VHH binders against Protein DOG1-like 4 (DOGL4). Designs and how they scored, part 30

Target 1, 232 residues: Protein DOG1-like 4 (DOGL4), of Arabidopsis thaliana (Mouse-ear cress) (q84jc2)
Amino acid sequence: MSKMRNLVEEKFLEFYESWVIQLELYLHQLLIAHNNNTMSETELRHLISKLTTHHKAYYTAKWAAIREDVLAFFGSVWLNPLENACSWLTGWKPSMVFRMVDRLRKSRVVLVEAQVKKLEELRVKTKFDEQKIEREMERYQVAMADRKMVELARLGCHVGGESVMVVEAAVRGLSMGLEKMVKAADCVRLKTLKGILDILTPPQCVEFLAAAATFQVQLRRWGNRRHYVTHS

## First folded at step 1 (VHH)

Design e23 (from e2 with K98R G99H E101F Y102W W103S S104G G105T E107K T108D L109Y; framework vhh_8fcz_2)
Fold by ESMFold2-Fast, scan of step 1:
Structure e23 (fold): chain B 232 residues (1-232), chain A 122 residues (1-122)
Amino acid sequence: as target 1 above (232 residues)
Amino acid sequence: QVQLVESGGGLVQPGGSLRLSCAASGFTFSDYYMNWVRQPPGKGLEWVSGISSSGSYITYADSVEGRFTIIRDNDKKMVYLQMTSLKTEDTAVYYCARHLFWSGTYKDYDYEGQGTQVTVSS
């Protein structure tokens, strides 16, 4: 880890490493719960609550960090190259989690038709929300180009000490727009996650969360191994 | 192949100072919390200090707070323990320990080195 990282990047890297360590502990607990069918519904609900609280903690920390430096989240230094390659607007693509839901079809606890219908409705709505965000990002990129041209023209009109303030204002404006888009994408992620958990039974929630956490953890381990081999 | 190699132990008088070093290899050092743990004669392992992967978060056992300083250098894959105001109770084999990756507490570790002996006596 480079000494060239800024303070926001260093602080969030530290947070994220701790967060991933805790995620792996929760994954271990989820796997034990999945293999032990004697756990009470109350115990399963408590474990599910720990995971949802853990994910909420991530977004709380992320939103505080992007307020200071949203650009740190585009090509994050706390993610390996493979994790960065799989990112959509600074995080997982919401519709991707439905690929993990497909694993539930092989579960010992079969999904009932009512759940299948609700999950399909949620999938369609999630796809619609993704498209809406992508259209807004496209409009934002066009607006950024126009704003940049105006701000570059204004920069040419300010010579000396005031040029720093003009540049700072321009960068702040661009960052605020990106922050809004990232938060919008994160809201779709949280809404999708909540929606799935509301449809599933506690045992199915445990299996879903275990699948999601396994994917995230394995992706990180695989990327770290490939990066080490490639750069060693 | 994970390796942790401690050094810097020795004999010191009460009130003295020592600096322990731990060289890590065989894993991505910068991804792990690192710990110092010790085993006094006739006792079990006691957690001493922990440092986060970036070095930004540090914690100490109450018995060593204000006397010991943990430091890491990710570029060199090293973790250090600077010990001052040593007491006879600090006599122990000191181990560098890699944090258990899936543990939510820095007091859990899955690998420890061979250790370095610290003896505080007159």
Scores: ipSAE 0.000, ipTM 0.132, lowest interface PAE 15.0, mean pLDDT 81
Fold by OpenDDE, second read of step 2:
Structure e23 (fold): chain B 232 residues (1-232), chain A 122 residues (1-122)
Amino acid sequence: as target 1 above (232 residues)
Amino acid sequence: QVQLVESGGGLVQPGGSLRLSCAASGFTFSDYYMNWVRQPPGKGLEWVSGISSSGSYITYADSVEGRFTIIRDNDKKMVYLQMTSLKTEDTAVYYCARHLFWSGTYKDYDYEGQGTQVTVSS
């Protein structure tokens, strides 16, 4: 059975499909840049900037959409089940990217001691921030059994008059809390990404971003094949 | 088992043309970026051209831009390199190379074939 989509879901689906297509273009450029050692540092920095701008555009769109309906992102109909299963608070888990960096290091990427130290510091900070968010999310989840939500459950979906107002207020309250949590998580993602890119050299950034983009694209492809979902 | 098999090389005069082919097997071809690379005599490996998984995006080294054309057929699991206006400097062993899933290696390729010799001489 096809899940019914609301307007926010439809709009964001369209956005995301286009965004992924553009990501694939950037991925191609990143991979070629890595293989073609003739590119100048300026050119590499420009490419990195384009890619980072692309990611920023995603979050700009996301934050606009969650203001309208944050609940849409907890289903994320634009993602396949595999992508959703790998999601942490509506996106990638920030600490995951450090494993990508570790992979690069194992693949003969030479990091100087100062870089290694800074990366470790960032890793610790990122994990700490994740844990804080998780604890707060747990509080929200437990609080779902509060008076408002109990009342919502008791009233059900077919209510009228004053009951409708109570239900709407309860849903708004919940949504506001969830929006806060999603934004907090996104901030950690963005800070982590920025932190890594600030530590790495331009060539290293290109390798890292290529790895990240490749993983994202392939995860989507694997998920689509497994679950017979067609996405652009 | 992942396999790449190059063919189509040979001896040509300057200004001539050749078409190289690469047959891929043992993996989901349509999921990978493919490349042509070459190794001139006494020189290191150099990148020639790359093509995205869908074939939508293509790039060339400056030295071959306008003369070479890379094409892929995902149904046949083939990648091709049409070479025109060949120069003596194009003499090399040409390899088909699959892009590594995780970047960060010197050769950002995890598989390449045995190569095919291209010799441009008057």
Scores: ipSAE 0.031, ipTM 0.521, lowest interface PAE 2.8, mean pLDDT 87

Design e24 (from e2 with K98T G99R L100Y E101W Y102L W103G G105S E107T T108E L109F; framework vhh_8fcz_2)
Fold by OpenDDE, second read of step 2:
Structure e24 (fold): chain B 232 residues (1-232), chain A 122 residues (1-122)
Amino acid sequence: as target 1 above (232 residues)
Amino acid sequence: QVQLVESGGGLVQPGGSLRLSCAASGFTFSDYYMNWVRQPPGKGLEWVSGISSSGSYITYADSVEGRFTIIRDNDKKMVYLQMTSLKTEDTAVYYCATRYWLGSSYTEFDYEGQGTQVTVSS
């Protein structure tokens, strides 16, 4: 597929492709660890650490990129339409991961009562944080129809001189707001992920991370098959 | 017709070096992530290294990090793998493999070559 991309989009696309390749490698390791059940706790913790570090690297790169162009992430040209359709504020919805945890419970994974309680507490907190961000995002969305944005729309037909300054100011204001919301959402994602990993045992973490990574990879595959034809 | 042709394999002693080459044709080379993968005797396919379309991003498997270097030339439509400090466990058939930026899976690449044999033995 040929898409018009700016420099930020192009750079992040390359990064993301590399990142996904590495994720798939880790997924392979996770699956081996999970299926063989021969790894020591130390080895499992090391693998978990590699995955968490990998995820942190993603957000480091993302945050650097959104400082340059946050709007790139609301189009996310590196994602297919299905992946984008499933996105909440430029990423996975934090509360979604609890469905994966529930899946673990339905599998051979046994969670003790204390873990279940902590997970429920985390679920409630995560949901609350999501709602807070959604309300704030709604405020920004409504504000898009304010005087500044109306002026931006008007000036879009006649951009020059002072008009350019006004347009730039309006865009900067909007971008700053969006960046704030994206960062807030990412923080909730990271906190949720950390919370889950802190509650689960190393073997449970491996299974959870494998499930999460599998879902991500499969979603990408499903989307690609549905919406894109590979170049040949 | 898409073609990937690997070369440069051979027999080398432990600690030795080899440089593999892959010549690409039949597709827009600059749109693809390029990878090296290998298949050791009696084992499955193992990912070795990857390089982004522009070469800006490079990744290695832990087993080869610090010893192998991947390089690409988009003008020549070539990808290379410089291997140093070779070990017996590096013995494998090495394949050049491509992935479009819309790539999909760890075990599936869009295209791969016929491979070149690398044997590390004393």
Scores: ipSAE 0.016, ipTM 0.306, lowest interface PAE 7.3, mean pLDDT 85
Fold by ESMFold2-Fast, scan of step 1:
Structure e24 (fold): chain B 232 residues (1-232), chain A 122 residues (1-122)
Amino acid sequence: as target 1 above (232 residues)
Amino acid sequence: QVQLVESGGGLVQPGGSLRLSCAASGFTFSDYYMNWVRQPPGKGLEWVSGISSSGSYITYADSVEGRFTIIRDNDKKMVYLQMTSLKTEDTAVYYCATRYWLGSSYTEFDYEGQGTQVTVSS
């Protein structure tokens, strides 16, 4: 009878479902634009702007939600098990988008030498930013485990309301640190996305955004159908 | 099992109005995002509008924005599409769906039903 979801989880689930539906609509527009070589630069920039705004809206909603309950984003109820398995610090791993960029290099639209150089520089920078966050995450996880174990040990030795207050203070401290790390990861995601879009021409931006949205939509569809990649 | 029953279609003149209804059963309606999709004669499925489980988030296709209004009543397990300023291009069979995904290969819907025919002509 009792629901296992808190208010933050329920609100974000509703938001996320709506956000994904709008992403699918934008994907349809991106695919039409990609196949229409006569669309003006102004029209393409307008579509790219809609996608950019849409992604910013996601992070605005996410950051408001993690301020209330960052733990809701670890093992999220609005994501299927496959999506959760592919999550890195509550979202996509920044370096993954360069695999979409690599597909552009194999497409009919040729990247010029200057773009190839800038994309490689961005890839290297993104990898270093990602590794820095991974080191912080490892240090935080060690600290969280040590603090939780110490608090659990103290609770085993104490009886009464004082133990509850100590645990609540520790949880607040850990949650604030985790929120900071998640925001740092999201900043790398946004900087990486912006960096790629700044390097690419409008038609290349459309192709890139279409590839990224297609991957996100297909991953969700596969997971919802309960079909998983099989590793021999 | 999921059952969706559409009604309210008919013949109208350009500039006219119609209200479509969808009656849902067999699932916890208040937990599901609901969509209206349409299929014009000789064309594929086109997404029209969607509404979140509580009604807090509503989206429309560019072609219908400002002319159509989606409404839901969770107590009655109903979703509605109020259509105004109808155009000949709105002629289609209209379907109610619980899930809608646009894909590169094909569209998938979590619904069963015959839809309701809307014809806009003089």
Scores: ipSAE 0.258, ipTM 0.633, lowest interface PAE 4.1, mean pLDDT 82

Design e25 (from e2 with G99P L100F E101Y Y102W W103T Y106L E107R T108S L109M Y111V; framework vhh_8fcz_2)
Fold by OpenDDE, second read of step 2:
Formats: sequence, structure tokens, C-alpha cells
Structure e25 (fold): chain B 232 residues (1-232), chain A 122 residues (1-122)
Amino acid sequence: as target 1 above (232 residues)
Amino acid sequence: QVQLVESGGGLVQPGGSLRLSCAASGFTFSDYYMNWVRQPPGKGLEWVSGISSSGSYITYADSVEGRFTIIRDNDKKMVYLQMTSLKTEDTAVYYCAKPFYWTSGLRSMDVEGQGTQVTVSS
């Protein structure tokens, strides 16, 4: 039995499928850029800008969608179970990208001391911001189990119309909190990405973005094969 | 082991047409962008065309835009390059190329096959 999807899920699914395909195209361009070593700095910056714009477009669409139904993103039907399992507050965990940067350092990428220092500072800040958001999320989640809601839960299915209204109000309150937290998390993601790109040289940015895009695309492929999930 | 086998090259007069084929094996073909590259005599490898995993996005080098058409068949694990209005400057060994996605490190596109010779001459 196919799970019924709401309108927000359907629209965002369609958007995301197209977005991922476009990401693959950019990945291809990044790989070409990395391979040719003949591209000018201006050309590289242009490519980087295209990628950053693409990511911004995702969050623009996401934020529009979460305004309508933030809960859709906590069970993202456009993602496979593996992608969902790797998600932190409806997206990639910001601190994760530093592992990618570390891997770059072990490859062809040579970072100068000044870059390393700035990256470490950014790492610390990113972790701090993550923890702050996590604490706030916990507060919202725990608050859902207040005295009133516990009492309603005890009543079970024997709730009258007034009780239903109370539950709906509580859910709305939670949703508003979740929306706030998701936006906060996304801001940390964007800030972290920008921070990294500001520290790296254009060639290093291209390699980093290629690595990130590769991981995202492959994670989706692996997850689809493992769980036999296909999105039409 | 990744295998790419190119075919379809030959001698053709300017203005002529050729259709190149590439048979892929040893990897999940449908997960990868595929490319055609070429190596003109005395020159390095140059990118010619690329096609996304689904075939939805296609790109060409400026030098071949409007004359070449890249196609893929994921069921058959094939990539094709239809070449029309061939010019003498199109003379090269043509290769099918798969990008090496980042695992332990980002690798550039590598030519795995022997290529197929295309010669455009009057």
C-alpha cells in the first residue's frame, strides 16, 4: 500500500528530484574543473558561485515548504532510509563537513597554517552552535509531555471535541518551535559552508564541493539500492 | 573491474557522419555521468560531451555543439556519440570516460578504454 502523501510532500519531492539531478550536473562540472587544471580563477569562482546558488535555492524552497508543514521534513518521503538516518534536524549535520576537509588535507590539498587555524576556529564555533540547537530542541520535545498532554493521553480515544482542540493547539505549538529550530540549523549549515569556502582557495573549494556533492549523490544511490526505494 | 570499450570510428570525408559506441561494464552504469573525450594528434585530452545518469542533462564542448549528439542507454549500459558535419579538426582518438567519484580521494576522469580512431580527411 502506497503511503498517502500530502501536497507539501508531493511538491517538495518533485522539487528535490530535480534539484538532485542538477546537483549531479554540477558535480560533473566540478570534476571537469578539477581534471583540467586550465581553468582560470575567475572561471573557478564562477563555478563555485553556481553551486552556492544552487544550495541557496534548496533552502529557499525548503523554508517555503516548512512554513506550510514542517512535520513533513521530519519524515522526509523524498529521502531514502539511509539518507534519513544520516540527517540531523532535517539536513546534514554541520560538523560533519570538517571530516571531509580533513580528508582533503590527506589528499592533494595542502593547507597553510593560517587556513588550518581558521578551520579549527570554525569547527569549534560550529559545534557550539549545534549543541545550542540540540538543547533547544530537547526543550520543545520535553515540553510536549506536559501535564495536560499526559492527562489527555491517559484518556485515550475517549476525548471530546474540546480535548481535540487542546491537542491541536499543542501540536501547533510544537510545530512552530520545530520550524524555528530547523531554520536555525539551516543557518548553521549555511554559515559553516560559507566559512569553509571563505577559508579555502578556489581550487580547494572545487575539490571540497566535489567531495560533498559526491557524498550526497552516492549516499542516495547506496540507500536506494539497499532499501529498494525508487522515487518516480 | 571497470571496462569501457569504444567502437565506431573510421575514415570519413569532411561533412560526413559517424556514430561512436561505448560499452560499459564493471560498475553501476546508471549511477554515473558519462563522457566522451578525445585526443587530437600531438595534443592532450579534451572534453567533448557529457550526459547525466538519467540522461536529463547534456553538455557539449563549444567546438562540437550543434554537430554532436550524446545518448545513453542504461538498460544496455551503452553510451553513444552521433557525430555530424565532421571537420578535419575533429580528427582524434575518442574515448568514453567515467568520472571517479570521491571515496578515498577525488580522482579525475580516467580513460579506461583503448579508444576509437576518427579521421576526417578529404
Scores: ipSAE 0.019, ipTM 0.366, lowest interface PAE 5.7, mean pLDDT 86
Fold by ESMFold2-Fast, scan of step 1:
Structure e25 (fold): chain B 232 residues (1-232), chain A 122 residues (1-122)
Amino acid sequence: as target 1 above (232 residues)
Amino acid sequence: QVQLVESGGGLVQPGGSLRLSCAASGFTFSDYYMNWVRQPPGKGLEWVSGISSSGSYITYADSVEGRFTIIRDNDKKMVYLQMTSLKTEDTAVYYCAKPFYWTSGLRSMDVEGQGTQVTVSS
């Protein structure tokens, strides 16, 4: 039997494909700006604003989609297996972006001491927020293993009546819990991204965004290449 | 065999208009994001506009925003580029393209056909 996609999966697949193509085009602009020191501060701020708006558009679309079907984001059909394997609660792990920040220490545009201090404070806060969400996910998984949930699953095998209604209500409750956790994770992602961009100068923001976009684009390419060449 | 055939180019004066067409065959057109790209004389490929599989998501290069409109017709397997307020800098061979792999964006777009020449000159 063929796997079927629901309407949410089909719509988000189309959105995500378009979003990634636009990210690649912005990456090209970021690399030109990074390699050529002729752009004004105003031009750099405009480019940074385009990337910020692009990322906000992703979360706007994602939050609309998870409201309808949060489970579509666990093992997403629009992501290849490598992208899915690298996901932390349906997206990038916030603390991992500080690896891109570490590259700025080796950049021609050197970080000043005050920036290093603020970035380290942000790193610590981000890791704390991550662990808080991980604790919530652990509690959710433990609740799923509860004997009452197992019994409700058995009752759902009966056709019609009270048992079907009770199981449906329980499933809706579980989906709402996952939606809340995914939104919490996305809030940490957005706060981390905004925090980094607020600390960095425009040329440093361009370097950071170029590094982050390069990693995202190459991760997708590496995963797609594995299947394209039919190598195991 | 993927085939893309561009048409509609020509000589036009500054401020004029042209509509380019791209006929697609050999693949499920309605499943693919489609792009217009151009190559000015003696320069590399420059991305112009893109449209998602259903037409719901459209984007333009800053240089053409407000002057060009991309449209698709999935039943006819066509993508169009309506160009208005043409400038001398728009002179290029225009191609329609789809990415085969998610790569470095602009550099990795497949240009299948011969393109269609647009010349803006008095």
Scores: ipSAE 0.128, ipTM 0.592, lowest interface PAE 6.1, mean pLDDT 83

Design e26 (from e2 with K98R L100S E101L Y102W W103Y S104T G105R Y106G E107Y T108A L109F Y111S; framework vhh_8fcz_2)
Fold by OpenDDE, second read of step 2:
Structure e26 (fold): chain B 232 residues (1-232), chain A 122 residues (1-122)
Amino acid sequence: as target 1 above (232 residues)
Amino acid sequence: QVQLVESGGGLVQPGGSLRLSCAASGFTFSDYYMNWVRQPPGKGLEWVSGISSSGSYITYADSVEGRFTIIRDNDKKMVYLQMTSLKTEDTAVYYCARGSLWYTRGYAFDSEGQGTQVTVSS
C-alpha cells in the first residue's frame, strides 16, 4: 500500500517536478554557453542570474511549505532514496559544492591565487556553519527524549488524555526547532552558492553551475533507475 | 548508430521563408534535447535554437528570436526549423544537433548531421 501523501507533499511534489524540468532547460543553456564560447559577458551574467533566480524560487517555495509541515521534508516523497540518502537537513550539504569547484581546477578553468584563497576562506566558514547547525539540530533531537517523553514511552502506545497532549506539545516543539534548523541550513546553502559565484568569473560560474546542475539531474536519474521510482 | 539528416535548405531572397527538416534515427529521440546550429561563411558554429525532449521548452538565439520557430515531432522523430523574414546574415550551413546533458563530456552536442545550405541573397 502506497503511503498516503498529505497536501503539502502533493503540492510540493508537483512544484518540484516542474522545477526540475526547468532546471534541465537551464542546464542545456549552460552547456550551450560553455561549449560555444560565443556569448558575451553580459549574456553570461544574464544566464547566471536566471539560474540563481531559479534556485531562489525553490527556497521560496520550500520555506512556504515547511511553514505548513516541516516534517514532510524529512521524508521527502518527491525525492528517490538515493537523493534522500545524499541529503543533509533536507538538501544538499553546503561543503559538498567545493568538490565541484575542485573539479573546475582540474579542468581547463584556471583559478588565480586570489580566487583560491577566497575559496578556501569560504570553505572554512561553510564548514563552521554546518557544524554549528548540526550541534543545534542535535539539541532539538535529544530534547525530544525528555523525562516526560521517556515516561510515556515506558507506558506504551495506549495512553490518552493528558498524555496525548504532552506528546503533541513535544512534537510541535520539535517541529518548530526543525523548521528553524532547515531555514538555517538553507541560508548556509544560499550563502555558499553566492560566495562561490562572487569569486568566480562569469565563464567559470557557467561551468560551475553546469556541473552542479548536471550532478543534480543525473543523481535523480540514477536514483530513479536503481530504485524503479517513477514520478509524475 | 545515431543519424541526423537535414533537408530543406536552398536559395531565398531577403524577407523570404524556408523550412528545414531533420530526420533522427538510431536513438530514443524523445529523451533528448534537439538543436539547430549554423555556420556562416568564414565564421564559427553558432547556436540558433533548442527544444526540450517533450517540446515544452523552447529557446532561440537573440538574432533569430521572433523570426524562427523550432518544432519537434517525437512520433516521427523529426525536428523542424521554420525560418521567416530571412536576412542575408542568416546565410549559413544549418545543422541539426542532438543535445547532451552529460557535462563530464564537455559538449553541449554529441551528434550532428551533414548540414543543409541556406543562402539568402537578393
Scores: ipSAE 0.015, ipTM 0.338, lowest interface PAE 7.4, mean pLDDT 86
Fold by ESMFold2-Fast, scan of step 1:
Structure e26 (fold): chain B 232 residues (1-232), chain A 122 residues (1-122)
Amino acid sequence: as target 1 above (232 residues)
Amino acid sequence: QVQLVESGGGLVQPGGSLRLSCAASGFTFSDYYMNWVRQPPGKGLEWVSGISSSGSYITYADSVEGRFTIIRDNDKKMVYLQMTSLKTEDTAVYYCARGSLWYTRGYAFDSEGQGTQVTVSS
């Protein structure tokens, strides 16, 4: 029995809170840039680079944390219940980002035919990669159920030093498998983000990143507001 | 009750330095992100700097980056703002604030102090 979160949870909670605050600051800069038609390509690319670096910093911190405790990311204490409910394999679902891309078609900066074609090809590739990961997770869950049943049967027969070793080995196996799947999902996320930014012009990148950051910030706000709502 | 008490403001010449202090009480200081915010005469609030609960993560507004340093001492329940190379544009009432920055809808903090006046003039 402990009143404190584990070390990984505590460290990542502090990191994530600060990361989101910086995201809100970048979102403000993106919104100003989106409304200012006089910003140079160099200035826009610098801002896009700040966001790209910021997202890479998140995955660097996340991968260090999941090496230590991947299970902390399946019910994260640094996320509110709404954010947790909207997660797909510990983060945003890659294909959903194309909903934000679709909004660019109705914006001030219109997509050309060549961009639309490349984005559709990327969408199809992203959905295919997602389906591969989903099948791997399904196979993993079936394997976990089989191992869990065997483990429960053994624990029902003998409680001793050997049961502790078996449980520890099983937990390590589960954690390693989940770590690989989470990293695979994060690689799809990063490839999708890079692919979109490579296809879009700098003004379109700013609009896309603003839409993505707005959604992330608003989801956190809505969830935090609901968490503090008291029942009558 | 939550209390934040700022001090250290004053009159200083351009290029000068000042150190602002904020004493916190009424809450578990080491659990909260802390901010410095300023209000120039006749203008709205401007966020200046923030520091995470342990001090591991620090962020600055572009206008003060490289000139200001935010520090916290969790044992003393203090947050500080070390200001160097002060400019006339830094003239403002400086507030210590607890909580998250909500930039998309303006600044929203759980609690703010009463402020300390910084005047930079020749």
Scores: ipSAE 0.184, ipTM 0.615, lowest interface PAE 5.4, mean pLDDT 83

Design e27 (from e2 with G99Y L100R E101G Y102F W103L S104T G105W Y106S E107S T108E L109P; framework vhh_8fcz_2)
Fold by ESMFold2-Fast, scan of step 1:
Structure e27 (fold): chain B 232 residues (1-232), chain A 122 residues (1-122)
Amino acid sequence: as target 1 above (232 residues)
Amino acid sequence: QVQLVESGGGLVQPGGSLRLSCAASGFTFSDYYMNWVRQPPGKGLEWVSGISSSGSYITYADSVEGRFTIIRDNDKKMVYLQMTSLKTEDTAVYYCAKYRGFLTWSSEPDYEGQGTQVTVSS
């Protein structure tokens, strides 16, 4: 059985491959900057801006794609099985980035008291927003299993233009609800990322972004090696 | 089975131009992201440019942006690199390669051909 890809999946697969290759290029620049303590604050801020713009480009493309077909993002064809298994609401779990911030502290990156306090406040707020989204996910799962889905299944047994039209309208409504939920989750991701970068100094931002990009690239490499073992 | 054949290299003076070509066979060319990478004398592989399967998304290394243009022709199974304003630092063996989006300059490409030598000197 072959899986047919729709136009949204095809277009976003092409975009995502290009986006990851550019992320890999930026990771290389971040690692050079991290290992070269002679870079100016202006040069570091420029590099951080490139990464921020790159992440914004991802969400711009994603939101255009989910408006067309949000279901493409649940079990994405542009992600390998390992990347899909690690996904939370079509992306990274917002609270995970604080584990990377904690890694900065263990690497003996000097965080001042004011930064530690602001990061803890941001962590609490992020966890609160994350849990709110998780409650909305549960509500959505209940709605999917309720009498509306039973009614759609019942209508599917009655062939005719009216029943087909009602099913199509219901599926559109369901997709719009998922789109709103995914966008809400992405807003929490973007607010969390921006919040961390606003708190950290430019050298700390470079180290944080390098850690985040390294994790994303290594997860993809590990999954690709397991998935694309060439065997005759 | 996968074959990539690069051509178009040569000796040029600084400020000159060259057009590199890569002929692909043995795979569904229109399904793959294609890259140009280069290896300067005594150095490792350096990623230069990439182009998505349809040609809609194109990326360049900072060192070549504004000077190089990557083009693909899916019907002819060709990828090209138009190089202008060449510098001595562009001296390298140039390879075309297909990749699947992991660390390209620190990992092996999915495939690379024999390459084509570009020498920029006066």
Scores: ipSAE 0.000, ipTM 0.274, lowest interface PAE 13.0, mean pLDDT 79

